# Ledger of designs, part 12: miniprotein binders against q5uxb8

Target 1, 222 residues: q5uxb8
Amino acid sequence: MPDAVRRCPEDGFFEGDTCPVCDGAGTHILDGARRRQLSKFVSGALRHFPEDAGIEVDKAGWTGFDALRVAVERQYDWADAAALAGVIATDPKGRFERTGVGNEAGITTAGGRVRAAYGHSVDVTLDGTDDPVPATLYHGTAPRNVDSIREAGLKPMSRQTVHLSESAAAAREVGRRHAADPVVFVVDATAMQSDDRRIVKRGTETYTTDRVSPVYLSLLEK
Short names: E, the ipSAE of ESMFold2; O, the ipSAE of OpenDDE; V2, 0.75 times the mean of E and O plus 0.25 times the DockQ between their complexes.

## First folded at step 5 (miniprotein)

Design M5
Fold by ESMFold2-Fast, scan of step 5:
Structure M5 (fold): chain B 222 residues (1-222), chain A 92 residues (1-92)
Amino acid sequence: as target 1 above (222 residues)
Amino acid sequence: SKEVEVEIEASSIEELIEKALEVLEKLAEEGYDVEVHIRVRVDSEEEILRLILEIWRLARELAKKLNVKVRVFVVIKDGTLHIELRVEVEEG
């Protein structure tokens, strides 16, 4: 659920509980649920159903703010010019563009033109590719890390996932970033997948997983 | 690294890829670490495979042209194709 929309009399519309400029509480405009509902309607009216919403968009996608306000007020008895202006001004995805109001786009409840900033709305979250994983993978590391890895396994350091290589040579190259004489661990990827541990291909010779337990690891002799 | 989420609108998969590439190329040239999130609901396995191959091709071109590391993450769930493109520049 998105944050509520509030208004600071001096700094304009903001999301959440506190004005980012003056630290004041401001005045409540929309709760998160109504903000989402109104935002979806405005986006849809500009992109998909302007005629049904009773607005006219020009060849560049623009409609008057006043015309859009009338459409919004017709659709929702709880929405007004401030609600519309606030949704446009605080949209975290940058879906709306407003012109014709100078430097007051974030504070004014009247005037100007509005359009969708980009075409069709697309939203993504993912967990990598389901391509086949080799039976054996490799991890290169500095010799100083061997005892820790034997005890706790492989865990992410500065990244969200553990990175594994398709070949011992590739793993050694990765390890050379951290040590002149890196060590390579052999990862039993078949055993990991048999135990429902997920391994994902992330590129030509790179794979990721959230953790590798010590039971799947052995040290490669050089 | 600084994360940028971009929402791109397009009337077709081809247009979506073209717009995503333009935005990604511009931001990468300016030295940002960019994550572009794309969600497409598709009905055809052929369309899914075509989209994956096209994005993979574009990722390889970007990696070579801009001297950056590009990662592509793809998951297919319940008729929806989930894609993440991540571009890492030497300096964020």
Scores: ipSAE 0.000, ipTM 0.129, lowest interface PAE 16.4, mean pLDDT 71

Design Mi1
Fold by ESMFold2-Fast, scan of step 5:
Structure Mi1 (fold): chain B 222 residues (1-222), chain A 80 residues (1-80)
Amino acid sequence: as target 1 above (222 residues)
Amino acid sequence: SGEKEVEIEASSIEELIEKALEVLEKGYDVHIRVRVDSEEEILRLILEIWRLARELNVRVFVVIKDGTLHIHLRAEEKEG
């Protein structure tokens, strides 16, 4: 069973019986069984069932801490802001990120935003790395698709995201999986981001987006 | 026991359950987006998932989002 969650007035939330900073006993917040139960609910609500839990999660996976607290209090009569803050602050697996509270993330019972660090459903995608998105990206496709793409843009197939490459050569290689003589579209990633269209880095050379409207596309001629 | 969730797709319920088992055994959580309109096929899928959950100690979440049925399988062994 996981350790209980306790609170030190000066050092914030901790797991087990003794504060790691001041050796004080602190105040009891949550027993191990309730800690496990609440942690599973919070992880699931952020990753798998946000609508069922009554919270709104943006495309980057973020929800307001206070909105998540309301969902938690609705689900469990024994849970409050301190229980939620404690579960997030003491998670041994690092499953949660909290922003907007500065150095008080281990102490504060209000404010900020929370998201899951791992494994969002396909309907919720984590932000990319702190590496910059290139101004220009590329998409390789079969020549038969050119007219459709010029009319409707790039759309996800089988409810997956649209994949974009960092170079024309990489895009052409991807396109060769679908045609012997592929064509390459140039994607104006700068314009897409200026219009609040999200592009997420996935690994070293690949980017994903929900869709690419025709206005951002031009055919690469060579 | 997964820290990451994997969306799986298959041409049949049998293949979908086989893929779900493989992903869960590797320590990942599973997301299934239900693409069939047949009530009989949906019920059959749910029954096979219930059977998997009994054998693997996973949690099952059934979610309706934007009119689409989603099934999430979460391994419990990593949640101490």
Scores: ipSAE 0.000, ipTM 0.100, lowest interface PAE 21.3, mean pLDDT 75

Design Mi10
Fold by ESMFold2-Fast, scan of step 5:
Structure Mi10 (fold): chain B 222 residues (1-222), chain A 80 residues (1-80)
Amino acid sequence: as target 1 above (222 residues)
Amino acid sequence: SGEKEVEIEASSIEELIEKALEVLEKGYDVHIRVRVDSEEEILRLIRAIWRLARELNVYVFVVIKDGTLHIELRAEEKEG
C-alpha cells in the first residue's frame, strides 16, 4: 500500500510521516488507499480516457491543472486541489510532469499544466530529455517473474515502456505494488548505452527504455 | 507481470468483465481483443473497463487499431 500524503506549509507535499526537509509532521491530505485510487484515475485520464474524464490534452499530452482538478472533483467527493497536487508531487513512479509553476511545483495547489510522463494510448509526442542517465538502474518485480525475466529480459506492455528506478529502494517501493516481498533487478545502464540502447529520464526518479535484454540484468541478492 | 498475460474473449460485455475479474484476482495481466463496428458499443465497453480498473486498482491501456479494440489491464498490489 502506498504511504499517506501529507503537506508541510513551507516545504510542500511529502509521503509518509515526516517532512524530508524540516522533520515536521505536516497536515494529512490523503490516506494510502485514496492516494492509490486518485493516482490510477489521474494516470488513466491523462493516458487513455481524457475525453471521458472531461479534459482536453494537446499534442504533447498537456492539460491544465485546474481543468484536471475539476475532473477529479467530479469523480470523487473526497478529492480537492490539494489531493491532486499531492498525488502529482509525490508519485514514486514518476508518472506525472507539471510545468508552468516555477519552483512551486511541489507546493502549489493551482496553475500550470500536467501530463503523463509516459504510457499513452492516445496520440501524443513526448519531448525528450538529455539529462544524464546513472550507470546503474533498478527494476522491482514480483518473485514469480524472476525466471521469465532471466530468460527473456524486461519487456514493455503494449505501447508502454520498461520503467527503471534510480535506486534499489525506489525500485523495491514500485515492486511493492505487485508483491508484498518484491525482488530487485540491477540494470547495467552503462552497457546498454554503449550498445546504443536509448534510456530516457521521465519525471524525478524514473527512467524508461524499450526493453532490457537479460545480458544487462542481475538479481540483487538480499 | 507482462509475461503472465491472459487473452480473454467473450460474447458480451458482462461476460468479459466477469472473466477479466477472475484473471486479475489471480494476479495475472489481462489482454482483451474485441472486433467492434459501433462507436456506442466501443464507448460502453471502455467505460465498463475503466470502472473495473478503478474498482480493482489496476492499470488500464486502450487502443483501437484496424477495427479491433485492444484493452490491457495490468495487475497491482491488492489494497488489502
Scores: ipSAE 0.000, ipTM 0.130, lowest interface PAE 20.0, mean pLDDT 73

Design Mi11
Fold by ESMFold2-Fast, scan of step 5:
Structure Mi11 (fold): chain B 222 residues (1-222), chain A 80 residues (1-80)
Amino acid sequence: as target 1 above (222 residues)
Amino acid sequence: SGEKEVEIEASSIEELIEKALEVLEKGYDVHIRVRVDSEEEILRLIKAIWRLARELNVLVFVVIKDGTLHIELYAEEKEG
């Protein structure tokens, strides 16, 4: 079952017992069971039954946050704007996108638009998200792979794409699945996108691409 | 667990998504092959697949060749 959703007055919504920014306890919003229940409803309403939920989803998959809030409040007497905002903000799988609220998506209980998250295809043009890909991404790997990556870049294995992380720490953690002491490559995502290389957002901290040429790569020292 | 690939068949987008979810949750890769008559159906299916892939944190590759849509979903180990 997922962790509870809590709210820090300064830093916004978080999952678990402790704010990741200030180490405060915050205020309780949803227990894990209700979080799971609300997440399933919101996901279903956006993807499967918008009409039954009483919301309108446009061609790009967007609905108004306030319209979704009304649907949620109609469905559950215990759910409110904070519960909805918290579920969206803390979703560990990145199933939801919220736009139109600037940098307040983790904090605000009103405004903007919400949709079920989806990525871009390199072979088919799909509507993009309003959220930009970070200028820098990271790739964690075993030290034995360094020489081949420096010479040939990051290549897809079999039919997979290359997996990139939003932070060096996240990349190192991914790399620990394959080596006890992984190394991290820095990816120039801005240069890649300027050269029309597609990078797809897959979750809150994860991205994929077909390949990364050596010209976009630097080994992170230390 | 990239050792096995399963090609799934279904009569609807909803059934394809349900079958893909079941196979991916067992740790197998999924290949979907669909002949589509309209661009609108292609985009609808691709959007549903990308949403599923994001929800499960799996990699996806999409290609259209000779009127056939190919979708490959690659199971990743569940992160703890």
Scores: ipSAE 0.000, ipTM 0.116, lowest interface PAE 17.8, mean pLDDT 71

Design Mi12 (at its last look DockQ between E and O 0.40; V2 from the best seeds 0.00; counts 0 for: pae E 2.3 > 1.5, pTM E .648 < .8, other shape alone 2.872 > 2.5)
Fold by ESMFold2-Fast, scan of step 5:
Structure Mi12 (fold): chain B 222 residues (1-222), chain A 80 residues (1-80)
Amino acid sequence: as target 1 above (222 residues)
Amino acid sequence: SGEKEVEIEASSIEEAIEKALEVLEKGKDVHIRVRTDSEEEALRLILEIWRLARELNVRVFVVIKDGTVHIELRAEEKEG
């Protein structure tokens, strides 16, 4: 149940009915149902099934935007370059990275490279970003998971990495997918980095790490 | 639970930690409660608690609930 994707000629892709920059209506790109469907396919192709999707990913997980577009157009007759660019640009979960297009990533429908920011089940070595890591990070989860996390820490489950949010509010939003009233773990990112635990910025306001030991965790129940 | 825990009440975190260290030296766990006026204040307090825990080489787990910061300290060596 995501919002539709629309495009402003000046400000690029946005979600919902109104451009957050100019308050214009823009033009329709795809509805919420198709946005979800396309996003799921793109995420799966980059993380789990690149060969089945007909794309090649390099050692660092990158594929060409145009190659991915061809795969998308083969999969869905309603999807085009604008639909793919819009899904990548507006992804609220920060699942995608796009490079090679300068500051046009939110606007352009061609060029560059795309990769999943996290969650690979195939052999990929992700490079990091030079952006600084905040002193605290956050992880939203269902209350039923609290006891296991307190004992064993945060684990990647079926993904290669654990993903963390930049704010308590963002973490709560992620947690709402699993529970009506989620709890938030607060992560001592400063201590983790001083102990040589790697934390990497991925996509929009999302950070990844291999695991988070209980010694770095605190609980926020509001 | 088979563990023994001591509760400490204090208006100052520094005072509470001084009392907690004495109890931890005897091999007992400690629970400290601190009321805060906002989530923002509680989150700032967590940073100070983590800094002090690192300085003193003690294990700490913090729970913020209903405007109260609960500080749990274990008399466990830092190697798990």
Scores: ipSAE 0.269, ipTM 0.696, lowest interface PAE 2.9, mean pLDDT 80
Fold by ESMFold2, look of step 6:
Structure Mi12 (fold): chain B 222 residues (1-222), chain A 80 residues (1-80)
Amino acid sequence: as target 1 above (222 residues)
Amino acid sequence: SGEKEVEIEASSIEEAIEKALEVLEKGKDVHIRVRTDSEEEALRLILEIWRLARELNVRVFVVIKDGTVHIELRAEEKEG
């Protein structure tokens, strides 16, 4: 399936062969390999190492688009404003948010501010959202963590919040970052919300919360 | 002698609940095994067990493994 980023002169950035608005082919901006490489760098810079990347991230997680553009151009000789705007506008996981450009967020290559929607290890506070929370959420992890999580619950560790997935399959994919054969905790999100525990949707498939007490957890073993 | 948990194996949620309530009333923890035909059925069952645990004011931990749902019920007060 197509992974490249293209640009419609009238309608902005898109993934795939034809603009979803006008059916035109647009122009090529970034192939899939470079798209993944740039997305990884931008995610890391916004979440984990903004100072090392040469950008300043405020308490709400925002940095200037133009400052981030300079950082990516310094990192990759092939990167430019269109590449950065395209990666942000077409991210399939909703990892990036852009503000300060009104209705032009999907088409402009300058101005505004950018942040990661989730995943920060740096000290930020993100605004909430009104998106519905599924009754059940999931957390993938290494088998070695099961006993401690069953006893103490889920805690943020090196990140600012606990990250939960919308499906067991998504949680398994996340868990593979920690182990070859991950296990999945099943989270009673309905009970958490009934007990006044806050859960917020971030990006396309990720939800965040401060902590998950053991009373809300069950285990799905493969 | 000295066991704090009773294991129950059942083929239906209604049978498991009836047995569990009697044991929990006596102050003992319960371990239930329910066979299921699919992961989808097992996850659906977990929602019902969570609902029942809240209604009964008991703490539950569920393990889904190899098509079997293992339910651990504790006769104690809800914690936040």
Scores: ipSAE 0.347, ipTM 0.717, lowest interface PAE 2.3, mean pLDDT 84
Fold by OpenDDE base, look of step 6:
Structure Mi12 (fold): chain B 222 residues (1-222), chain A 80 residues (1-80)
Amino acid sequence: as target 1 above (222 residues)
Amino acid sequence: SGEKEVEIEASSIEEAIEKALEVLEKGKDVHIRVRTDSEEEALRLILEIWRLARELNVRVFVVIKDGTVHIELRAEEKEG
């Protein structure tokens, strides 16, 4: 579980029990469980389902902090501006960017803009190299592999990465190289990206990832 | 004592998942079966199922077979 989020009145949000700047205790904002939950929601909202979350993101992936606050307050009765600001400011993976609040970005609970730094499935242009990934990807394989994949997930075999296809049809075609009657796993790319699992586009219909855990897999049979 | 699986019939995926909440809270697994008209429809439903499962913080596994969507919801929280 992640550490709790606390707020120092002078130094802003921090994780753990003690302010890394002044050694003060600060004020409790979120426990580790709620931190994780809110972080996942915010990440998902910014990357994958802004409309469902009730926010709008621009072409650069930005939304207003206050708009995002409204969305999180609607989603969770325990969430507020401090919770949101705290999650954004203390994210250990650098998943969030906040601007428009000067050097107070780690302290302020109002104003500015927020975006996800990477891992989008929506059409956004980031300064980084991460292209939008479809919400759903596919993996074609032989029927004999189903049980192993359900248990252990998708792992690289002869290749350094797992190859995913953009469509079920393309996945079946790949699978036919291994079996006459291939099965297709459906991959929850949205959830993977929300969990900061990197998926990279490598071709017109091909995506790559290091591994796919069973928690992101479903099965498409005949 | 094996966790008792409960089967739910519903007119929609949303309704099924809503009804599943009470069962999941009791620490039971839920199996939902929904018939679809096409593979394309079934694939669209997966997105909705996954979304709802994430919202509920439950583990989900879906099998699409012969136009039927089989949804397994676990009472355990999804480990990331």
Scores: ipSAE 0.313, ipTM 0.730, lowest interface PAE 0.8, mean pLDDT 80
ESMFold2 (binder alone), look of step 6: mean pLDDT 74; pTM 0.662

Design Mi2
Fold by ESMFold2-Fast, scan of step 5:
Structure Mi2 (fold): chain B 222 residues (1-222), chain A 80 residues (1-80)
Amino acid sequence: as target 1 above (222 residues)
Amino acid sequence: SGEKEVEIEASSIEELIEKALEVLEKGYDVHIRVRVDSLREILRLLREIWRLARELNVRVFVVIKDGTLHIHLRAEEKEG
């Protein structure tokens, strides 16, 4: 959750509870939740749905601040010019550019042009994790494949990923597609993830990975 | 070189589009998985995805399998 937006009369908009310049409390403008909602709407309107938001964006991506304010006030009854100016001025990701107001971009609630900023001061957190992965997963296969798997591990056969099951029963059921009496391998998913091997949840009891080295595998005994 | 694909998740369409844009701007491809529960929401998501794809010149691949909608956004290879 982002910090609240406040305003110092002399120093302009700031995030958090104290002005970084004068150490004063300032006046409250937006709480963190509303700041997030408004920031996402403004970003989306500039980047993806200007027509739906009722604004016009020129060839370079610019729209008037006042036109954007009207769109914001139409969308949210709690938002005003100060809320919009504050969101733009305090955006920690630097997603917005404002011009035409000189050195007053951090304080003024009127005038100028706004556009989405691409690639500068953007902080991106990449999704490296899926839903919780169990410590142990299972793979069902035909008995004829056991020796190969013990030597080379599990590898995709048709340019697809290796499929793993949450339970021995589910793995055995999958294995029946290839043999009447399948065998089940136990996969040490905890060890795989500790070694930066990615496992992704694909369904209720199904997971995928690129390959499974023999070091993570053992045969399930009856 | 091979393609690098990142799976993204979000609680709203607006958040999904914003995350997809940030990932694509970093030079990665995007994979989105959505359960097919509401046709209206799926159509809205696809409309926003197509708008984003046109803006950034990326390719869109859509597959429906076992009640799950898979959307892949991949940068087109092109010379300067």
Scores: ipSAE 0.000, ipTM 0.107, lowest interface PAE 21.1, mean pLDDT 74

Design Mi3
Fold by ESMFold2-Fast, scan of step 5:
Formats: C-alpha cells, structure tokens, sequence
Structure Mi3 (fold): chain B 222 residues (1-222), chain A 80 residues (1-80)
C-alpha cells in the first residue's frame, strides 16, 4: 500500500506522516488507496488512453494541467487540483513530469503542463510501419559536428542505422543529450527515397536509414 | 502483491526474459528498465521480448529516454 499524500503550506506535497523539510505534519490530501487509484488513472490517461479520458496530448506527450484536472474531477468526485498535484509531485516511480511552473512543481495546484516521464523522448514501436515517410525529416547534433556532417554526411555510430526525427522540436530534444546548444539538420527525405535510399519508420516520431549523404542535408536556420 | 505492475531488473537478456515470463504467467504486468549502450543490444532484447509477447498474448510498449529503454508488458485478461 502506498503512503498517504499530505501537504505542507511552505514546502509542498509529501508522502507519509512528516514533512521531510520542516518535520511538520501538514494537511491530509489523499489516503493510500485513493492515491493508488488516482495515480493509476493519471498514468493510464497520459500513456494509454488520453482520448477516452477526454484529454489531448501533443507529440511530446504534454497536456495542460488544467485539462488533466478536469478529466480527473470528471472521473472521481473526491479528487481535486490538490489531489492531482500531490499525486504528480510525490510519485515514487517518477512517472510524471511537470513544466511551466518554475520551481513550484512540488507546491502549486495550478498551471503548467504534465506528461508521462516515460513518454518524454521517443516512443518506439517494435514493429516498423508501412506508413508514408514524411517529405522532410530532422537530425539533432552538437554544433562541433556541423563541419564533419556537411563534408561526410550522417553516419551510424554502431555501423547500423542513422536515427531521424519527424519534427525539428523532437530532433532538438534528441540533440540536447549531446550538447546544451544543439543544432538541427533538415533531411530531404523525398530526394532520398527518389534515389532508392531506404527510410523506415520505427516509432511515432522516429525513422532510421543507413546513411545520409551531404546532398540531402541542410542546416536549419531561422 | 499490492501492485498490478512489477518492475524487474537483470544483468542479461536471458535472465530478464526468465523473470518477465515468471511474472507474466502469474497474471501481472511487467516494467523493464535497461541501460543500453548499443543499438544491437536493444535489437536483440526487443526480438526476445516480441517472441515472449507473441507466445503469451501480451501487449508491448517501448519508450527510450536518456539512454534507458523502458519496456512495459501488459498481461491481457483471458476468459476461460
């Protein structure tokens, strides 16, 4: 059984009987049973059944906190904004991320966006798909690689495949794993396919190919 | 157990599959988290997972985040 969720006015939500910051008892928000029930619903809605829950998640998995609150209140008469915020803030498995509220994600009962932490980067389908490949794909990388890529193209690191993203935003997110200030290359997927270069869809926003010659690449400049 | 889903850890693909099989056969969902350093290692693991899922009629969900592969195997409710 999970611990109850309580709230400290100064330090925010916590699990168990005592605030880890001030040692105060705080105010009761959810017992363990309701915490489990709500957590399961929120996790499922963000990962498996957003449409059934009445919310929309964007390509990066985000939904508005307010929209999620409305869905929660529709589902459970006993749940409110504090219950939702508390479940997100105290999740022992780290299943949720919240942004748009600065350093107050553990305290605030309003604002921002929420997503499943496990859906943050890329969702991978174990089966490839026969879905049409977009005309344009993207690759995020560290700025120091720009000159090398312009001369030699994109090469697989493990001699397998090059990974490409469906959107510039997704490519930039991937690039952030390698540099704080990543750059994005635009890939002319139409030209590649016209030249009989195979591109395979491997996930919701992920595509793979053997290599990308410089003739198909341009640096994204805005 | 108190949870519908069980997280498993292992030092090899073979051990991981054995642990997943045991949990799934008991009717629980499985969550696997694997730090991977190569695409070939991911590919081998996912092939083994798909074989297991096909034999046991379970659903597979995969997410890659920060070099860690998250695999969820959801046991389907069977009548009879």
Amino acid sequence: as target 1 above (222 residues)
Amino acid sequence: SGEKEVEIEASSIEELIEKALEVLEKGYDVHIRVRVDSEEEIFRLMKAIWRLARELNVRVFVVIKDGTLHIELRAEEKEG
Scores: ipSAE 0.000, ipTM 0.107, lowest interface PAE 20.0, mean pLDDT 72

Design Mi4
Fold by ESMFold2-Fast, scan of step 5:
Structure Mi4 (fold): chain B 222 residues (1-222), chain A 80 residues (1-80)
Amino acid sequence: as target 1 above (222 residues)
Amino acid sequence: SGEKEVEIEASSIEELIEKALEVLEKGYDVHIRVRVDSEEEILRLVQAIWRLARELNVRVWVVIKDGTLHIELRAEEKEG
């Protein structure tokens, strides 16, 4: 199955049918449907409902891997430490960070800390990266939000920070969570940085900032 | 107090904004439509409009729709 999670003893967890390092088949850990189900739960627990899931998230968003494993095992009788480690290691959307396990993050089924790389609605402060920020960024949202954004700019609302995408297409996809026909704002990231507004890269294609003033925004309608 | 759309014949973005400022100084709301032939030109034009608006202390709102730029302009209040 192309979206299954498998494990190579030497090379760790991988997605699909063939290990990218040794070309072996490995051992089946999780089918695609259960992978998506578990990934959605873990993502939600880290971002939106840690107390309901029975985990503690610190100010930087971190929880213990073993505490998260207990929460997962309580939620799903088919899930274990290998299922959790595999979901984190193979996440195509870069939703998770794992630390405290050195070079074994793609292999180990125990130890370390886990956090969501972005998307929190709970009160956390994430450290940023030093990767370059594109000159133009994008924000997808529901059409009903246009008037308030035009007047007050982009604010976190139900999240700790404002989330920006690297392309209009990626922003539209994010916006589809809020509306079937989302609109996209174009953000003058160069001007924001020139005005000492901090923008940091989080995950694979996501950028965050505290807020975006209307002066940096334009509306893209199609 | 009034609504008007201005069709501006201009050889540059600078000229377009200057002509819009003349209208704003008369106390009218200004909406300008500019048709652009390519996606790359649209983004460059938006960036140029943002730069000029900041330098001239003018608040601007741009809507990009079907290859057309809809530009709304109003003067920013200076803090006392």
Scores: ipSAE 0.016, ipTM 0.478, lowest interface PAE 6.0, mean pLDDT 76

Design Mi5
Fold by ESMFold2-Fast, scan of step 5:
Structure Mi5 (fold): chain B 222 residues (1-222), chain A 80 residues (1-80)
Amino acid sequence: as target 1 above (222 residues)
Amino acid sequence: SGEKEVEIEASSIEELIEKALEVLEKGYDVHIRVRVDSIEEILRLLMKIWRLARELNVRVFVIIKDGTLRIELRAEEKEG
């Protein structure tokens, strides 16, 4: 259960029984249960149901403080501008952002705009958890490395693992970072997996492995 | 509007949870779009997510909105 919300005339809203600035008791605004109830409604209205709450949220997530106050007063007969301002000002998680009131956001019961700070939503799309490793993979490199690779295979140089590409074109593009005219090695991924060599998909067209022995490598003819 | 949405791609459950944890620790919500070819694959993904969410002390919501199946992971209890 959250702490109650109180108000200090000098220092603004605070949670608990004593002002953190002046140690005064202040005046009671909201008990813990009502604070939780109002906080959930405000967060939900800003993030999930603005239309049902009767507010308009712009493309950046903002709504007017006064419009939000009207919605809150309609929802709860015990809630007012001070209750709303206090919930926003004392949120321990920083879920709310308020602008347009200068340095008075912790004190003022009017004006400005409000949005959900946690309004940043991250979309995660899975390509496939069980995507098979292609039978053939590719590695692009500078021509100067060909003799070394034929003798010792592919080993990590400035990376933890060896990076392999899904297509010859992608491998050639990676190789262009190291040479203007890169060469491409063909990797027999089927043979590697048959020999219990681990290959892991790391992105859309990228695979990694610890090393590639010369027995799995051949130079792509151009 | 969707101007605050950031898309992250993951090719494994381990990669998904690592990325989701980083985002959740920053105080952001995670929205997962389900784009699998069959209901069986969707159910397998959901079962794995439910198991991981219980271990990580996060809240999981499965929402149908705008004809799309969405999965939301949140650092705390549901908001609203």
Scores: ipSAE 0.000, ipTM 0.281, lowest interface PAE 12.8, mean pLDDT 71

Design Mi6
Fold by ESMFold2-Fast, scan of step 5:
Structure Mi6 (fold): chain B 222 residues (1-222), chain A 80 residues (1-80)
Amino acid sequence: as target 1 above (222 residues)
Amino acid sequence: SGEKEVEIEASSIEEAIEKALEVLEKGYDVHIRVRVDSEEEAYRLIKAIWRLARELNVRVFVVIKDGTVHIELRAEEKEG
């Protein structure tokens, strides 16, 4: 469970019992359980379900802080602008960016824009990123390997790396070398990189990694 | 003292994600079936579900078959 969120009038939002700047106790904003619940909702709304949350996200992933606050207040009777601002300001995973409020992002409960720093499933283009790896990659294999991959993930054989393709068609073609009717796994490359799993571009259309945990895999069965 | 699993049939990606989030946050396992119109829609749904599963620390398995996305989300599905 995360620590509670509190607010110092001078230094802004902080986690735990004591302000790291002034050693004051501040004012209680959220307990750990509600902090976790709200942060999961805000993260999901910005990355995965903005329409369901009643917010609009632009091409760069931004939404208005005040629009997001309205969505939060509809979802949870106990949440307000301070709860939302506190969750954003104190997020230990660095999931959120806030702009348009100058140096007040750690203090203010109004104004500006908010976006998820990573992890989007909605169509956004993050400015300033030079990510050489596509968000989604693919792996073709023989059907007999499906159960093993579901349980243990993709693993290299004989200390070779796991090879990933940039399209389902390319992965299926690679898989044809092992079976007449190959299956394709879809790989969440963005999530892998967010978890510090290294993926390296090799050649024009091929990527390599040490392994792929089952949590990053989905089976494409046509 | 038993395990609970919820089956969800959704008419949209957004509905599926919202319902999955609510159920998973309460500690239940989820099985979702969603009809999709295109391969792009299927991939968008899968991506969204993967991220929810990752954030909630649950195991996910997805199968796309005949225009339908089948999603299983399980807490502690198997000992590792």
Scores: ipSAE 0.005, ipTM 0.337, lowest interface PAE 11.0, mean pLDDT 76

